# Ledger of designs, part 10: VH-VL binders against Flagellar basal-body rod protein FlgF (flgF)

Target 1, 245 residues: Flagellar basal-body rod protein FlgF (flgF), of Caulobacter vibrioides (q06171)
Amino acid sequence: MDNALYVGLSRQMTLRRELDIVANNIANANTTGFKVEDLMVRTEQAKPAKTLDGSSPVKFVMDTGVARNFTQGPMTKTGGDYDLAINGMGFFKVQANGGERYTRDGRFTTNPEGILVTQAGAPVLDDGGGQITIDPRLGPVTVGKDGIVSQGAIRVGRIGLVRPDDLSTFAKDGDNLYRNTTNTAPQPVTDAQIHQGMLEASNVQPVIEITKLIEIQRAYESVAKMMDNTAELSRSAVERLGKIN

## First folded at step 1 (VH-VL)

Design T10 (framework fv_tezepelumab)
Fold by ESMFold2-Fast, scan of step 1:
Structure T10 (fold): chain C 245 residues (1-245), chain A 123 residues (1-123), chain B 108 residues (1-108)
Amino acid sequence: as target 1 above (245 residues)
Amino acid sequence: QMQLVESGGGVVQPGRSLRLSCAASGFTFSSYGMHWVRQAPGKGLEWVAVISYDGSNKHYADSVKGRFTITRDNSKNTLNLQMNSLRAEDTAVYYCAREMATIDYYYYGMDVWGQGTMVTVSS
Amino acid sequence: SYVLTQPPSVSVAPGQTARITCGGNNIGSKSVHWYQQKPGQAPVLVVYYDSDRPSWIPERFSGSNSGNTATLTISRGEAGDEADYYCQVWDRSSDHPVFGGGTKLTVL
């Protein structure tokens, strides 16, 4: 094998991975709380972001050689009592997949028992790790920016927000959930606020992703052609030499 | 044809130093990250060190940090491993291996391997 | 440090399917590469990026990776497949590759 075939194989692998990542981003452009992914080309990347309270550096988090951008997505007003969005770097806690999981997807609802749950039915956990039960007889729910859940004057519980010291310790665990991969528990945060009646949209920019998709597809085809031409030339040379030998 | 050839292995006493070299041919050496991977007799593969395509980024296994230094000379298509303060547990076949990604997209997998060079640390 | 667990040995009859597992905490979120090493020889890449294979590697070699287990599958096992097989991932926290302990495949 010569140099061109090996370089082509390596690039084809990387382009195929990039194609899958971009396609997944496009598929999730309308998924609440989804964080855009890109192929990791550096060990660490950081993107500064500004909030109402100042600037908060965010960084790409690696997942299977893929950097995940946790930059805040745009907020959409829904008016739903159980639609919650986080302003700032924090995660909701839920009981799912056999343990404690974390999410930015605040599309919540109540089950028949009045428990606050995700769309998949996983309980949303309070700051103490317990469930939050809403009594429909006590009237509409109010969620304060500090996470306190109340019905009228009655405090029902507090949705606690947490974050890991290192975002790279959060690994994707399906359905917009993250799993902590270390023995160090995520820490409570107070510099992030909860907004009731709002949802955080995906931070995917579809036009950018579509442009990447087209460029990657063209590059993949170019590499495939190069490899095919190289293989054909190699086969021809081997055949000619074989006849002599 | 792609080729990596290690050299510099041998028998050394504990506490001494040894320098391994890896000569690359058949590909654009300056475009690829390079690894050293070792294998003790009858044991599995153990990653040792990596160096980026331009030499600006280096990482080492905890067992060799502070003792081993990975370097490269792109003008000569060579990769080197300087091994200081050698210990009996450093006894292994040392392989030179190429990162399978180009400079624009790197990740830690290896597609081209040398034949290895034996390092024996004994009195 | 991240740890990959492989069974020390796996046996398969000629023509049958061998499955070699590689266990790791949330390994399904990592890209897994597989190497074949025959006695006295350097390792050879057989599967990369979980399920892709070099063009010169037979199609009977395949891979999968989900949850806490990655699997190398060798269909229609042949005597020539006898070797040690190693899985490998990149550990993002330490910024370096990690190898499994290896699995000796015997075809008998």
Scores: ipSAE 0.000, ipTM 0.392, lowest interface PAE 14.5, mean pLDDT 80

Design T11 (framework fv_tezepelumab)
Fold by ESMFold2-Fast, scan of step 1:
Structure T11 (fold): chain C 245 residues (1-245), chain A 123 residues (1-123), chain B 108 residues (1-108)
Amino acid sequence: as target 1 above (245 residues)
Amino acid sequence: QMQLVESGGGVVQPGRSLRLSCAASGFTFSTYAMHWVRQAPGKGLEWVAVIWYDGSNKHYADSVKGRFTITRDNSKNTLNLQMNSLRAEDTAVYYCARDSPIFGVVTDYFDYWGQGTMVTVSS
Amino acid sequence: SYVLTQPPSVSVAPGQTARITCGGNNIGSKSVHWYQQKPGQAPVLVVYDDSDRPSWIPERFSGSNSGNTATLTISRGEAGDEADYYCQVWDSSSDQVVFGGGTKLTVL
């Protein structure tokens, strides 16, 4: 009886975590560059001792983690000079949170000093790891598909694109940024293109997330009712046994 | 800037109807289940109804079943409570409350409340 | 229908610990939430999921839930804690949210 309630509580915690992930995906369905997340559930089963009819019960333990899907989202044309989208697998480099960070969010702007920055004010880095400075007096900025930033005939710099060998080594670090968790630096990418005047939308599929939400809600209610019924049955049995007459 | 503002309260005679509204702003209304909770003068809190994030599922307190209808309009960020066949016992301040932090079901708590709107059912 | 029982009133001396109980059949199997309500104001969540606190609520507020009794504990009581306190659960068997009758806390 205690074991059934324990399993129910563990299941409720897992469903709650899954609900939080789905809720976060839905909340970010319109967030530029957002990558959809899923709960990774691993179950460990104890093998029963050798028995002729498998009479030993199988125990399991839930182990959870989060997987991020880096599949490219759809591109939306904005016409903004500093709105940039990456076609292909690569990341912009920015200087933020005490180090080099990576992002797919290309909503850039310039600060008062003319430096190309993210919405949070973090400098966007060129292929050499330096800042890119735009001079407003030289006219409009053009960003080529190879990342070369120019104003008329003047080359201002080249936006650096990088990719880690293993995408699972990138961890969330706020402000739609990723941090490299290893000592292996991401490598420059030349097979991705930059499109000026476009932004990459979230790869969240709202109808799928809403379906998951409904299924999780039903599962949560089912587990709650199972736990309630199990506790009531246990209580009833104890009460009957405790009565003298 | 998160806000829940109730309206539509007033004085009404027994047997009549009233429609309450709750205007939500500052959060993604369409992803949250919403509740109505009432409190009679000098008494405790009493849950009234819930509606899921998409309007597909609803639950009502036994005291209001068949008389009250909860609805929502996600395009306008508005929650509504249609109250029919009102009784003196329905006299209360009605609060609009957000279900938190799970979406769409009553197995959680209310993390944000409106200021309430007064409904008085009297002769 | 499921019923939650609270004492109608509890008194605490300034600086002392107040304990408000919420009784329910096998309430330890349910998640209990607590609200504070001051006169003329909407309720405020102070404890959720038995023992968790919103970040804006002082550490003096804590909760527990076991067997047939859940308890809200307010340590180092102060005048600003005077309010009505309500416990709340979801009853899956009836598909209803259930509130306790409320406890008026006075700091004397």
Scores: ipSAE 0.005, ipTM 0.425, lowest interface PAE 12.0, mean pLDDT 81

Design T12 (framework fv_tezepelumab)
Fold by ESMFold2-Fast, scan of step 1:
Structure T12 (fold): chain C 245 residues (1-245), chain A 125 residues (1-125), chain B 108 residues (1-108)
Amino acid sequence: as target 1 above (245 residues)
Amino acid sequence: QMQLVESGGGVVQPGRSLRLSCAASGFTFNTYGMHWVRQAPGKGLEWVAVIWHDGSNKHYADSVKGRFTITRDNSKNTLNLQMNSLRAEDTAVYYCARDVYIEYSGSYTVYFDYWGQGTMVTVSS
Amino acid sequence: SYVLTQPPSVSVAPGQTARITCGGNNIGSKSVHWYQQKPGQAPVLVVYDDTDRPSWIPERFSGSNSGNTATLTISRGEAGDEADYYCQVWDSSSDHVVFGGGTKLTVL
């Protein structure tokens, strides 16, 4: 009975975490550059403990993590000169307060110094790791599909796109930013294009997330009933023992 | 859930007119370009017409230009195709489709991420 | 008028790789998109902008586009892949969508 209760409690906590993730996905279905998340679950059976006068119950350990789906979201035309979307697997580089960070959120602007920045004011980095400075006196900015930033005939810089060898090494660090968790620098990519006047929408599929929500809720109810039945059996056994005399 | 539902198909005599409609739901209709694509029985896909998100621009296949008119009503989330002077060659299943617009430095492309189930138009004497 | 040419049929054995070609003059300068259509159903997008895949499409589907030929590659072919496949471009010179004639994939 104790093993059944332990398994049920662990399963219930896993289902609660799945509910939280699905709810967060639904809440961010319209967030620019948002990448849908799913719960990864690993279950490991621990060694049974031995005693001199009996056997101990087998325990289970559930190891959970979050998997992020970096699949391309739909592209939305905005017409903004500094709205950029990446078609393909790549990330913009930005210089945040805590160091170099990566993002799919291409809602950029210029600061008073003319530097291309994120909405939070972090500079967007070129392919050499430097800043991109726009001179408003030189006219409108054009960003080519290869990332070259120009004002008329003048090349201002090139937006650098990078990708880690393993996407799982990118950890979320604040709003729409990713941190590299390894000591290996992300590599430049050549199989991705930048589109000016467009933003990448969330890759959340709301009907799929709602279906998951319903399925998880049903599973949670099933586990709760199992746990209630296990508790009822324990209570009933005690009552029967009390009536034996 | 995103949906595109075509209606208005049927059997019609050559030279007559027919109006197709496509009801959209589950997305912000007025931000997407919309297309009509047709498929004759046992044949391939043939593009018919496009209308931009705000109705400001329209393009037609040469085979229907001057006979068909594409319109939209963003207040009702509806796409329409007015088909005049129908010919036997217009017999097909007509699909409405939502486009995704990708702009490059000097060009652009479109593809279709959502399609309706189609409505059958038969032009027969 | 721009024309896209596809073979009318392609056969593949289960578990093997199918390749469906789409020929067009200088098609490598255009973006190619691919649709799957099963009998009695509407087309479904499987590859867009030459190489990209929607999140709901298996990784077995991939695309390429260079020179005068674009290719849809379906690895580890399954019975469920039997369908008609269409390539599509936007021809900016005419402002027209152009479809290929379609290829019937048979898994046998």
Scores: ipSAE 0.000, ipTM 0.381, lowest interface PAE 26.2, mean pLDDT 81

Design T13 (framework fv_tezepelumab)
Fold by ESMFold2-Fast, scan of step 1:
Structure T13 (fold): chain C 245 residues (1-245), chain A 124 residues (1-124), chain B 108 residues (1-108)
Amino acid sequence: as target 1 above (245 residues)
Amino acid sequence: QMQLVESGGGVVQPGRSLRLSCAASGFTFSSYGMHWVRQAPGKGLEWVAVIWYDGSNKHYADSVKGRFTITRDNSKNTLNLQMNSLRAEDTAVYYCARDYEILTGYSPYYFDYWGQGTMVTVSS
Amino acid sequence: SYVLTQPPSVSVAPGQTARITCGGNNIGDKSVHWYQQKPGQAPVLVVYYDSDRPSWIPERFSGSNSGNTATLTISRGEAGDEADYYCQVWDSSSDHRVFGGGTKLTVL
């Protein structure tokens, strides 16, 4: 293949992937706990969420060619007893159908058995890996900043927050869930706090994503036109050479 | 080797304009939101303005809104503050400060790095 | 806009504990950050997110935040701790960063 056409095709496919990423970000701008994605050449590191000198800095994570920004999104006060937000770098543990999974989406509820569950019905796990059961007869639930779940004077459990040593080991597994891709268990965190009655919003900036969308579309069109012109010139040259000799 | 160096301060008459600059080095400037914070002589800290990492959004303190404009040039690693219609109460040391949170844009929570400051004096 | 109130000055004897308060309406629902500023110098972050501290800041510095009051606690006070201390929050309703008026700590 012509070198210019090969380069153009490669660039066009990269732009198409960027377009898909940006479109997905826009679609999830209002999704609780969603983390914005971008196509990046390398992993970029930032200061840790709660400690500036920690060994586990907040960073962009590469996942099948897509970098994910785990930076904390804005927190919105909802007043819901089972709406929980994490302040700092940590993840809720849930027992999904495929095993233990991790999430920052704190939109929880109770099932008929009183078990604290996600919107999809997956149990939320305590610091020991067990379920948290709430008895509606014991009155309102209070969740402390340290994750201790109480009903009045009765402690019913402690919500477990964990963080992997390397955020790049967490891969997207469906809606708002991450799976650990390694054999190394995530570690409990002490530098993150839980806020009851709040939800972490998406960290997507819609205006930024829309601007990227427009720029990517224009670049795609430019590359397509270049490829069309290159193909036409190549056909013309081949035809002329065939006639002369 | 983090560095933020402010410049452009000086003495200026009321109603005039002045432009401050902040040169950043030792980090990926284009990945961080940036702020201006000021301090009048003998007084406390006052937040002035923020600009998102890509320049797409800006917010200002009510005391300067409509008079000051924050801008950045990511290709030169510089942050700027254009100050118009200056008043005596704008007299202060102006600090350039780095936003801890990158790419969230709306709301940096704290300032982890500060420049040395540059003095602006507005007097007749 | 949101207002933070600090005492103008606090004195502590060497080796004793200093407490600097930062008052705000329902400030316990916000994250409070603290800065130290010595004369002629830029501010330095000493406590962030209520109670966390950078590794270069001694464990003598700690913080708390509940109800209407956040507190910066400096244990075993030293002459080198003399400075102005500022609390700071993010006010989500106005998207402003708000500083307290500052507290001058004197170690006598």
Scores: ipSAE 0.000, ipTM 0.389, lowest interface PAE 18.2, mean pLDDT 81

Design T14 (framework fv_tezepelumab)
Fold by ESMFold2-Fast, scan of step 1:
Structure T14 (fold): chain C 245 residues (1-245), chain A 120 residues (1-120), chain B 108 residues (1-108)
Amino acid sequence: as target 1 above (245 residues)
Amino acid sequence: QMQLVESGGGVVQPGRSLRLSCAASGFTFSYYGMHWVRQAPGKGLEWVAVIWYDGSNKHYADSVKGRFTITRDNSKNTLNLQMNSLRAEDTAVYYCARVEGATYLAFDIWGQGTMVTVSS
Amino acid sequence: SYVLTQPPSVSVAPGQTARITCGGNNIESKSVHWYQQKPGQAPVLVVYDDSDRPSWIPERFSGSNSGNTATLTISRGEAGDEADYYCQVWDSSSDHYVFGGGTKLTVL
């Protein structure tokens, strides 16, 4: 009875975490470059431990984590000169407040200094780690598939794409950015292309996420009902015991 | 634009019946649980009934159980409330409302309400 | 038949913080939602799941939920905040939705 309530509470917490993830996916279904997340659930039984203080000899733990799907989202044509999309596995490198960050969100613009920046004003970095400065006197910007930024015949710079050896080392860091959680720098990528005038849409599949949301809600209701039934059985037992003389 | 529009309210004598309707637009109606919530003049909000997204389950407040019937037609994006054996205490503005799983079943969209007056 | 209890009225001076309470047995185990209703209008969701806000709701609206009491906090109160406020929870065992009795907020 107590065991059933414990299992129900653990399940309820897991469902709440999954609901939060699915809700966040749905909220970002139209966010440029957003990568869908899913709950990764593991359960394991801890080894028995005996101490003089009477600690429990047997433990079990529900371990939850988040897996991010970096599968490429659909490409959307915008026609914007500074709208860039990556075809293939790579990330734009930006100099954000707090350090170097990575993103798939290619909604760029220029600041008053002519520097290519993100919507938040973070400079987009070239293959050498420097800034890219656009001079409006040189005419319209063209970005080649190899990332070369030019104005007419003049090469302004090259947007360098990078990729970590292990995608799981990239952690979300607000503003549609990823932070490298290791001391190993991401490596340059040559097997990806940049498309000017396009943006990568979210890889969220709204119908799949909504289906998950419905299933989670129903599961939550079922667990709550099961817990209530368990409490009612316990209450009934107490009542019957109370009648004994 | 997500919208709920109620209709069918009016003045009715005690013991008679009235049917309320709610037209939904701007969202996938069949994905959401739908509700009726009422408010008597000068009083607070009172939940009346829920129907699950697929119509498989329905629940009612004790004050209306056995007298009111909630139904939905997902092909027409409509929610209905059949009110039988009406009492003076049922006099209220009736709101159609949606619950959203992402908000842990909060009422995130409300209609404008339709007035039901039960009097002689 | 879960019950939520709210004070009938709360007054706050302009620029001061208003606190509206919602009492319920072990309410901390439930997700509490808050609605604002102005005269002649439908309710509007202002806080959901204890402390989260819809994007269009100002940051001065906040919520908390602990023990037997949930609280809606409105900082820097202004005349436009005058309304009736309702708390609401979902009772999963009966699939019933419960509203508090409502609190009329006046800004004087």
Scores: ipSAE 0.000, ipTM 0.381, lowest interface PAE 21.5, mean pLDDT 81

